# VHH binders against o26223, part 225

Target 1, 191 residues: o26223
Amino acid sequence: MKLLWTSQHIKVTVHIDGKVSKMDVLEAIKTRRSIRKYQDREVPEELIDKILDAAMCGPSAVDERPWHFIVVRNREMLEKIPEVHPYGAMVKDAPVAIIVCCDSSLEKIPGFWVQDCSIASQNILLAAHSLGLGAVWTGVYPLEDRVEGIRRLFSIPEHVIPFSVIPLGYPAENPGTRDLFDPDRIHLEKW
Short names: E, the ipSAE of ESMFold2; O, the ipSAE of OpenDDE; V2, 0.75 times the mean of E and O plus 0.25 times the DockQ between their complexes.

## First folded at step 11 (VHH)

Design K49 (framework vhh_lunsekimig_d3; at its last look DockQ between E and O 0.75; V2 from the best seeds 0.00; counts 0 for: SAP .672 > .668)
Fold by ESMFold2-Fast, scan of step 11:
Structure K49 (fold): chain B 191 residues (1-191), chain A 122 residues (1-122)
Amino acid sequence: as target 1 above (191 residues)
Amino acid sequence: EVQLVESGGGVVQPGGSLRLSCAASGFTFSEYEMYWYRQAAGIERELIASITSGDSTWYVDSVKGRFTISRDNSENTMYLQMNSLRAEDTGLYYCAAEYSETFYGSPLFDYWGQGTLVTVSS
C-alpha cells in the first residue's frame, strides 16, 4: 500500500511500500494476546528465523543460554502433540510449532534454566506478535507426564528438557487488549 | 459472579444419546478454554473433552467418534453431544473454564460447575 505525505512548505510525495505501521516494544507487550485460531497459511522460514533470533537475545543466568529449539511443521507430528499434551488441542490446527528445550549440559547455575527458558518463550510470543503472527504458550515443564510425552514424541535426549510448546500462525481471531494496571500492587520505598 | 451451570443429564439405556449443556455467565465466554470432565463413583475426575477459544477440539480415546463437543459464543454455552452411550460413561459430568492467557492448561477451582448426572443402565 502507498501512502502520500505532503506539506505546504515541502511539496514532496513519499511512497511507503510494505508495512504501514510498526508496534513499539511497549505496544507489543500490552497488546499481545494468546492466539489459538490460525489461518490455513504457511509461515515463511524468514519469520521463524527472526522469532528464534529474538528468543536467543534474552538474558540468561551467568549467560548460560541453555536454549535449544525444535521447529515442527510436519502435520502428522503436530497432530500427535495433543495425545501427550491434552491442553494443547490447538497445536494440531497450527501451521508450525516451536518446542523450547533446555540442554542441561549447558547449565552453569542450578535451577535458573527455568527462568532462561521462560524468557525465551515470552520473547517468541512478543516477536511473533510484532511480526503479525499469533501464538500461545502451552506449558510442559514441570509436569512430568507432559515432559516425558513430548520427549518420546520428538526423540529428545534425556539430558534435554522440553519446557514449552508454542504453536503459531497468522491469527484468525482478534481478542481485545487487556487493561491490567493496578496501583495497589506498587509500593513506594517500602512494603 | 462467575457461574457455570450444567444441564441435560439423565437416565438412558446403552446405545442411547444425551446432549449436555453448560451455560456460562459472569465472564467473557469467548476468551475461555472450555472443558468437560467426568467423575465416576470411586474414580478420580478425568478430562473427557475440550474446546479452545479457537474451536480446536480434544477427546479422550474412550469417547472419540461417539462424543462431540461444541460451543456457541453468542449464547455463552458449551455442549456435549453423547451418542452410542455405554455403561462406563455413567458419572457426573462437570464443565470447567480456563482463561486464555494461561500457560498451565488446567481449570482453577473457581471455574467449575456443580455437575450433571448421566446414568447409562440396562
Scores: ipSAE 0.700, ipTM 0.861, lowest interface PAE 1.3, mean pLDDT 89
Fold by ESMFold2, look of step 12:
Structure K49 (fold): chain B 191 residues (1-191), chain A 122 residues (1-122)
Amino acid sequence: as target 1 above (191 residues)
Amino acid sequence: EVQLVESGGGVVQPGGSLRLSCAASGFTFSEYEMYWYRQAAGIERELIASITSGDSTWYVDSVKGRFTISRDNSENTMYLQMNSLRAEDTGLYYCAAEYSETFYGSPLFDYWGQGTLVTVSS
């Protein structure tokens, strides 16, 4: 169903190009939780495509866009990730994981690739949440044992740095919403 | 206010069994990743097993097939069943907790118990 936006500033819900917007961006940011328990249900390729499209929409230092993504669905590979990432036990129970990587040959400004890949990683989490999926960011960089282990497992070349592993699936848990606003963290004009 | 209290340690012979408990209070147990570490004399603490808030488990190779981690959220307690104990399993066993909204994945600066001693000797 399509509704029209009027000049009187009466807000209406619209379909843009046949698509329905499900979740306000502030709602998505405030309600996203780390999900580590997943239904035994496959995630359609089309949802992964939407998530990766969103991942690539983030800003990057001087538009360097250094990110690459490895989509992992193979059961044997998912089960091996905890062998090199002991804090990523839930990955073996996920239907799919996304590995966010930096291709250092694309880096234009030294050291900003960490911010670039962090933005892409958070966009993956938010996009997954908006599509009814649950995800969690498991850190790889800068922990050398994890970086080396993931690089080895997935045949990642030396100029590519694995940054994060993000398992995702339809959630089988609901940790609830949190209220984390802390006005003492806000400084007006100066410290 | 947060407390993690390990219990169940003791002296056992090689091949024996022990079950450790970690009783938690002062936080919402179901929202935490839980860990068992051990520390032998003169060695840094070693992560030996973990269980996520979603009940996924991990074990270091040296204890796979011998140790079983579990949790009971209704009792705010994590367990470690240790079977086929060996002399190298001797050490202080610590439980630790990390809040689930982390991407670091280590409880190094979160909550730790005081440890329970396990001694495997003849």
Scores: ipSAE 0.565, ipTM 0.813, lowest interface PAE 1.7, mean pLDDT 89
Fold by OpenDDE, look of step 12:
Structure K49 (fold): chain B 191 residues (1-191), chain A 122 residues (1-122)
Amino acid sequence: as target 1 above (191 residues)
Amino acid sequence: EVQLVESGGGVVQPGGSLRLSCAASGFTFSEYEMYWYRQAAGIERELIASITSGDSTWYVDSVKGRFTISRDNSENTMYLQMNSLRAEDTGLYYCAAEYSETFYGSPLFDYWGQGTLVTVSS
């Protein structure tokens, strides 16, 4: 079975067996959009594995790799996330969500974990897109209410900081592509 | 020019109904997450309902089962159907918009309306 998704000029074919049409890196970056509407279709575990693999491939400060990932498929839990994260309404409508966390005990240098987890989160988004899935980054850290809400909901230890919640699914919307290039933000040799 | 214009506010008795509208212009409405806030006298502004670009909805507990948020992208308008209104629902109701590629989700949204007043009194 094939699932075809067209995003303007890009056609992505996703197979149930996890085989996907190849997308080059620049195309993935430039055509990725936040997706908040999903098909009533389960995401194969194989795709999640690929996404998580990608999430762990990014650099981190002094190679500390402080990230942990909670994969949430339970409907009850998905439905509870918006209760503690009001701006994550779409999570309850997704077949799966990944919660990116930082284990502070793994930090080698304080503070860089935000960059590390950001890289991981972005890789999740790009990987998902490249695999014909839609995803959205819902910010948790540094908002204390969201951090503690997610912590309590998932019984996350105090030394582990939930960073982002990323719902994923086969997309049921097509926001289109953007051109955000701004030459005024480029300085050659000097400001 | 970007505008959010709320309408539909008024005075109603407890148990009554109102339908608020938020008319958007000057931006691509379909690419924004939309929010209803309200502010009662002497109380901080609170989020009461939201609807994503994908039509996922959220409600604060106090309005669940009574309020319904919706949007019509063809009309660039968001709505709030308010039923079974209570005195505690009295306040200024604000429309807010956040671009879909923003992930912060703060009270500092891209755009705010001026608000429409809802008064529930006997």
Scores: ipSAE 0.718, ipTM 0.876, lowest interface PAE 0.7, mean pLDDT 91
ESMFold2 (binder alone), look of step 12: mean pLDDT 79; pTM 0.781

Design K5 (framework vhh_lunsekimig_d3)
Fold by ESMFold2-Fast, scan of step 11:
Structure K5 (fold): chain B 191 residues (1-191), chain A 122 residues (1-122)
Amino acid sequence: as target 1 above (191 residues)
Amino acid sequence: EVQLVESGGGVVQPGGSLRLSCAASGFTFSEYELYWYRQAAGIERELIASITSGDSTWYVDSVKGRFTISRDNSENTMYLQMNSLRAEDTGLYYCAAEYSETFYGSPQFDYWGQGTLVTVSS
């Protein structure tokens, strides 16, 4: 068993048979960091499929599951994202980005699609991390300029709302983990 | 108290150099993504350079090869080394800081400075 890539608190291990051993769920949650610099290395479609499968496994309000995903690999399209999304400048350097969308025709309870798509976005970040990739959530909704810019760029219908753009790839930076536990935010029995 | 304080601006001739500094206090500097923005008269504020908490850098095309962004976490300071200055580099330079795990993005950063004026003029 060989540790192919390690930082202080993030590890990926490959067995002799080529299988990758991954961190447990708590480790994944606690060690995931936003990654904004990526290797010039393709992400296999099998990993994207696993990430999207995980994204769709989150809870949703009344099982509405309003999620739709656009997978962007085309270099010219990735380079155009910063023109309509100011925070998306790093997206042009990523080998792939996932756009999380809400199909409003699938919405059963008004407004809860935001929570549904937030859950899907976080699952993408955690799944990517567990697979040895890095990703960052860049916000689109509720900023109207970003929503309409992304809609126009990717020919998204009016009844579909782009929620987030998540560039991802093999990480070329290695931020450490954080200790964010604050017992003052925990109240026993009452406020 | 949270503060970002820019310094190093001034008047310089075309082809000259300036180094801008952004001194930060009141937050955990090492956990923040840091930005230099430029505001020129009659032009919207634009991102010039950024440096992540993981120490990766980005530059707008017009300044690549001429400007260098860096950070010193021990001194809570970010720098912008500006070489081969051009008339179009004239403007107010703002530093901005955004928590590294935010999903909000620009232009609504957690912290902004007051700006430092750079004038490239004969």
Scores: ipSAE 0.523, ipTM 0.724, lowest interface PAE 1.4, mean pLDDT 86

Design K50 (framework vhh_lunsekimig_d3)
Fold by ESMFold2-Fast, scan of step 11:
Structure K50 (fold): chain B 191 residues (1-191), chain A 122 residues (1-122)
Amino acid sequence: as target 1 above (191 residues)
Amino acid sequence: EVQLVESGGGVVQPGGSLRLSCAASGFTFSEYELYWYRQAAGIERELIASITSGDSTWYADSVKGRFTISRDNSENTMYLQMNSLRAEDTGLYYCAAEYSETFYGSPLFDYWGQGTLVTVSS
């Protein structure tokens, strides 16, 4: 059975007056899943704009904010991604992908751009989920072949480093949620 | 920790059928993306079918309509039903697993099985 997932997860709380509330932050974090199957349905530009706004709101080492984003909607270009990222076969069918990049000319502290771009990538996933979309983070950096393949495919200049490729769309699958809390990983006061 | 064991390979005539199995242990099977890869002699390993943790499937054009991938989470087993087999389907068939929430974006060697040989010949 194919389940449509979108409407239930974006209506997390209903107020006493019958008004639907947006998903709260903890619910978004705990219920977000990687989605690799998408409906054959366009994602409105306004939703992409909201996602990218959220991506840029993360913390950044010494406020360097090195992130740049490529939004890919062109079907021919999306279909070429598996040629340079060979394990992304299921994601080529997404209606849109965001490539998270680091502009190294904006780097102020060596190496922290990785954390900056990780934060941006996770914010994209959470924002997409909160808006009823599904997404998956497919790693590019630090895998040299993927970095150079993506760079070549999207004409990315040498001072810019592609970090992740995040296909997204309306979900066509529903993997459910997980409970991963492990108290053995929490140490009080000292090891 | 992770173990994948393929079985079900053999010798068949063109037009025949085989069902491959991939038995898994050492991980929470239901939380993994599962893949069948094929490697012919002297040719790069190719992805032929996949099934997500949400039960969505994908097939390479070369096998679409002839092969069916499925998973049984209660048995920790993935299957590949192969129908209308052709000579070019000959090869080692590998199963692979990738954690559904990984951002690595490909199965690691530790998540690969040893392979099962399929030979399609007259």
Scores: ipSAE 0.571, ipTM 0.743, lowest interface PAE 1.3, mean pLDDT 86

Design K51 (framework vhh_lunsekimig_d3)
Fold by ESMFold2-Fast, scan of step 11:
Structure K51 (fold): chain B 191 residues (1-191), chain A 122 residues (1-122)
Amino acid sequence: as target 1 above (191 residues)
Amino acid sequence: EVQLVESGGGVVQPGGSLRLSCAASGFTFSEYELYWYRQAAGIERELIASITSGDSTWYVDSVRGRFTISRDNSENTMYLQMNSLRAEDTGLYYCAAEYSETFYGSPLFDYWGQGTLVTVSS
C-alpha cells in the first residue's frame, strides 16, 4: 500500500484499486498498538517533525511546556540503549527513537511535568500511528537506574530528566484491535 | 486457566548443554514479552534473557554468547538454549510473561512459572 499526505497531516491510504480512506481520531486511538518490529526503512525527517509538532500540542499544567526531545538515528547509540534499559531490546532494531525529556528549569508547578511528558509521549504514539508508523513507549522515569543510564548515555544535564524512550519505524507486525470497553468502570451521577 | 510450565532442567557437567522450554497456555502468547530469570541460592532473582513480541533479544553479560533465547508462537513455547555451562549457572530458572501494551516493561504480577532446576556440577 501507498500513503498520501495532506498539509493538514491527514493520512490518506491508496488501495490497489485507487480507493482512498482516512484515519479519524477515534479510529487512531482505538487501533493504535505498541509496535516492536520495524521494516529496514528510514523514517523521513519531515514525518519526525510532524510527530514532534503534534507532541507539543497537548495540554500542559499552567502552560509550562517543559518537554525537550532528543531524536536518535545513530545506529551505535540505538544499540547502546538496551545496555541501560534491559526491557528496551527493540530500540536497537528501530531506525529512529525519540527521547522525551523534562527541563526542570521550565517547571512552574511541582510534579505536573510527569503528566505533561506523559501527554507528549502518548501524542507521539498517536501521531506516529496516524502517519503509518509504529512506535512503543518504553518507560524510563521514575526508575532511577534507567533515568541515570539514559542521562549518562546522551550527556543530558542534571536539571533535565529523561522520561521515556520511544522507538519508531514502519511496522513489520500488525496486531489486532483491542476490545477494552468495560461498562462496570462507569458510574452514573454518583459512585 | 493461565499457565507457564518450565521443563528441561537437570544435572549437567561443566561445559555441557541444556535446552529449557517454557510452555504457555490460556493467553494470546504472540502478544506477550517473554523472560528467563535465574534464582541462585542466597542471591536475588535476576533477569538472564528476554525476547520481545517482535523477536528482539537481550542477554545479561554473564551469559551472552553462551545462551540463546527463542520463541515459537505457533507452539506457544519459549526456549533457552544453554551452552558451555558453568558452575555459576546453577539455579532455579523461571519463565515470565508481560503483556505487550505495557510501558513499564518488566513482569511484576503477570504470568510466572514455577521454575526448573539446573545444576552444573562434576
Scores: ipSAE 0.705, ipTM 0.860, lowest interface PAE 1.3, mean pLDDT 88

Design K52 (framework vhh_lunsekimig_d3; at its last look DockQ between E and O 0.82; V2 from the best seeds 0.00; counts 0 for: unsure alone 63.4 < 65, SAP .703 > .668)
Fold by OpenDDE, look of step 12:
Structure K52 (fold): chain B 191 residues (1-191), chain A 122 residues (1-122)
Amino acid sequence: as target 1 above (191 residues)
Amino acid sequence: EVQLVESGGGVVQPGGSLRLSCAASGFTFSEYELYWYRQAAGIERELIASITSGDSIWYVDSVKGRFTISRDNSENTMYLQMNSLRAEDTGLYYCAAEYSETFYGSPLFDYWGQGTLVTVSS
């Protein structure tokens, strides 16, 4: 059985076995949108695995790879996330969420973990999109209330910093594509 | 020009009802996360309700069961139905909008209204 997802002019075919049509990387980047509405449909574990694999493929400072991922499918927990993260309302309506965390004990160079986890988070978004899923980056770090809220909710150790919460699901909206190219932001050889 | 204009505020008795509206113009309304804030005298502004571009809804505990947030993208308008109003609901009510491709979610939203006053008094 093939499932078809569209983003304007882009058709993504997702198979039940997690096999999807290939999407060009530039196409994935250009057509990705934050998705906050999801179908009442479970996301196969195989797709989550692929997404997490992609999340771990990005570079990191001195290859420190400080990231950890909490995969949340429990309905009760998903519903509790907005209680500590008010700007993550859509999480309660998603079938699954990934919490990206930094293990500070894995840091080799202080401060670069933000870049590392950002790369991981973006890869999650791109991978999800390429697989016919919708996702959105909800920022946790560096907002203290959100960080501590997520920490308490998931019993995350003090040395581990929750960075982002990314709900995922089959999209039930199509925000369309954007063209944000700005040549004024490009400088040749000098400012 | 981008505008958010709140309306529907007024004076009501405890237990009464009001319906606030936030009329938006100058931006693609459907691509924004929408928020209701309120600010009581001498108190910091607080988030009380939100509705995402995907229609996910959030409420602060103090308004749960009494307030209902909604949006009409065809009319570029967000609403807040307020029932069973209490004295503590008195304040200036603000609507805010944040572009859907942001991930920060803070009081530093892209757009704010001027506010509408809600007074609940006997």
Scores: ipSAE 0.761, ipTM 0.891, lowest interface PAE 0.7, mean pLDDT 91
Fold by ESMFold2, look of step 12:
Structure K52 (fold): chain B 191 residues (1-191), chain A 122 residues (1-122)
Amino acid sequence: as target 1 above (191 residues)
Amino acid sequence: EVQLVESGGGVVQPGGSLRLSCAASGFTFSEYELYWYRQAAGIERELIASITSGDSIWYVDSVKGRFTISRDNSENTMYLQMNSLRAEDTGLYYCAAEYSETFYGSPLFDYWGQGTLVTVSS
């Protein structure tokens, strides 16, 4: 339902049930940046649900959908991540992080789970951006020290591979956009 | 041309203090993750402190409470204040920078300084 009314001060309030973000997909792709500074503001569960729904919309090799997601909001756990992933210092300052994992028992085509989880991870970044959040992908796989550290910290079973840790929150920085198009990387008809 | 230059190393007695600086030219620090590493003779470089583009800070346990990392993006300079120095802090200290639009999370293939020597005497 669309509710329109005029108040005594010429103010129109519009309520649209089910309305979602209006950001164009090409705009989202071009303007998304890695965000490592977050407001002290809780991220509602409903936004996390939308982000994870988007993560699961990606294609996967033979529809294997090997992904699992761990949502981390506990301060003690977020603060421990840099102990096993020293390059993820910003995680302790985020209100929430998502760990993207591969369940190897779901893998049907050897070696494609990395692409599958990469697609899910990038979808998380884009969905977060479209919802007014900032996020950054901190790499875990294929670095064994990071994989084992995260697996131990979150009690992840041996057949499940932590792939990435993605802290997110309302951004407290704005790095701006970039122009990275390089025509020399484009080859017509052959290399 | 991109360059990182460390300074402030020297000889100091145990319990003493030093302040290291890392000055950048050819790029702007604000878009970089910044790191201090140290290397004792015959040992691999060890990450000892980091500060993200968002000012999040990490220290290895052996330096917590004694070392303080900071950055001044307007001066393109990063600092490491080293207090309560110990003999095991002796080594070459390197600064490094990694472009912020990365998911690798290590500056191994990025910009490095030449190192500044810290010697804690006895």
Scores: ipSAE 0.587, ipTM 0.830, lowest interface PAE 1.8, mean pLDDT 88
Fold by ESMFold2-Fast, scan of step 11:
Structure K52 (fold): chain B 191 residues (1-191), chain A 122 residues (1-122)
Amino acid sequence: as target 1 above (191 residues)
Amino acid sequence: EVQLVESGGGVVQPGGSLRLSCAASGFTFSEYELYWYRQAAGIERELIASITSGDSIWYVDSVKGRFTISRDNSENTMYLQMNSLRAEDTGLYYCAAEYSETFYGSPLFDYWGQGTLVTVSS
């Protein structure tokens, strides 16, 4: 049995120009926007490692942590994603994408892997934003055509379910912040 | 609230050209993913072309090289330039929009136009 990690731990602390490195959690949550336009600029491996570390720190049902991640930087592979996911056109224009997968063999309680992988996907978006990157969640599961298309394209085994495709890069758009607070959705003591 | 109005449909001979327009109102156009769908008689509505808020473009294989999608955020309008039209391109063409903070991707019927008819006839 072999686990094929390519390298050791992150060797250098990455400073992101000092401008957004101290974004607090509430600011990150409230200012994150879906970003579909990226600069022609590579994302350092150290930043991807930080994002994936953060993704794995989310809660999961019975601590089952069923997530696996595919990091895609190959231009030909990124260009093929819209062929099997028509609503992911921006993926071909991103410098990198992360595919969030569920390994069903790690599932301890039926059905909760969807929440587990949703948490991991949102953590990727928040971590990317906190590091000065932009990202967007393009949905795969539960849409059968997208699931099977992504599975075939990336040689994903039958017991593994592709959940989301998240392209990311340095943002080339700035849509601004939304104010979504709706007090009518808050009920005190009873419905 | 949200309104999408298609125009530019008509009758054209095979090999001809048409330009469809989709004029939008009631939302922040620049923050929406935009789509052209086609519905032929007796066939489910299918995605023909899309353009994201970031200007990334997708086409279904049958129209690649013949159709060009574009958007003008300053005039709140999306276009579909259709060249080298074939009989199989006949159908109702619908524009649709979906807000950028979606992970679903496909527009729901609340954000669809009324459709414009394109007939390619010899």
Scores: ipSAE 0.727, ipTM 0.869, lowest interface PAE 1.2, mean pLDDT 89
ESMFold2 (binder alone), look of step 12: mean pLDDT 77; pTM 0.763

Design K53 (framework vhh_lunsekimig_d3)
Fold by ESMFold2-Fast, scan of step 11:
Structure K53 (fold): chain B 191 residues (1-191), chain A 122 residues (1-122)
Amino acid sequence: as target 1 above (191 residues)
Amino acid sequence: EVQLVESGGGVVQPGGSLRLSCAASGFTFSEYELYWYRQAAGIERELIASITSGDSKWYVDSVKGRFTISRDNSENTMYLQMNSLRAEDTGLYYCAAEYSETFYGSPLFDYWGQGTLVTVSS
C-alpha cells in the first residue's frame, strides 16, 4: 500500500506492506511496557516517520517545540552507545534508536524544554506501542557523563542537548500489564 | 519488606571460579532490572554486570568473557558466574534491583544487600 503524506510544503510518499494493529488511547497507555529485547527484524522507515510525527504533536511550553531527533540505524554506532550509556546495553541489539535532543536556540522559556522533550519521548513510546513495536526510554539528561558521551558519539553541537535514547524494534518479550491505580494519591477539593 | 541477600563469596586462587547468588524477596522480581556492583578498597562502587527482565545482559569491559550474569524468576534469584578470576576482582559484591519502567537507569540504592566478599589471592 501507498500513502501520500504532506508536511507543510513537502510531499512524502510512504509505501507500507502490512497491517497495523488498532488500539484505543487508554488501552495504549495502560498496556505500554518498556521493551529491552527485540527481534532480529528491520523496522520500516514508514513506521519511524509515523512515530516521529506523533512525537512532534505533543503540547509544548509557549509552543517552543525545541525537539530534534537523530535516527540511528547503523549497527556500529548502535554498538557504541553502551560505552557512553552503560544502562543502554539493550540498544546494541535494537534495529534502530531515536535520540531526542533539545535545540536550546529554540527555547522561549527557561527550563521547560525538559518537559517538552519528556512529552516527545513518551509520545514515541506510545506511538511505537500502537504500531506493534516495543521501545524503552533510557535517560540521558541531566546525567552529565551521559550527555557528554552521547554528544561526542553523534557529533551533537554545544547548543543542542541530548535528552533521551530510545531503542525500538519488534518486541521479543511480552511483560504483563499492571494495575497501578492508587486512590490514596487522590485528594478531593483540598490536600 | 524488600530484601536482597548475596551469597557465594570466598577465597580463591587466581584463575579460579566462584558463583555468586542474589536471593530476592518483598517485590515482584520478574518486573525488575538486576545488577551486580563491586566495591574494592579505595575504589568507588562500580557496576560490573546487569540483566534485564528479557535476559539482555551488559558487562563492564574488565569482566567481559570471564563473568556471566543470569536470573531465575521462578526462584527469585540472580547469579554471577565468575571464571578466570584475577587479583583485581577482589572486593565486596552487591546486588541491586531497579524497576523495569524506570527511565533513570540506575538502581535504587535503598535495595542493597550486605554484600558478599570475594578474595582472589595467591
Scores: ipSAE 0.418, ipTM 0.702, lowest interface PAE 1.6, mean pLDDT 85

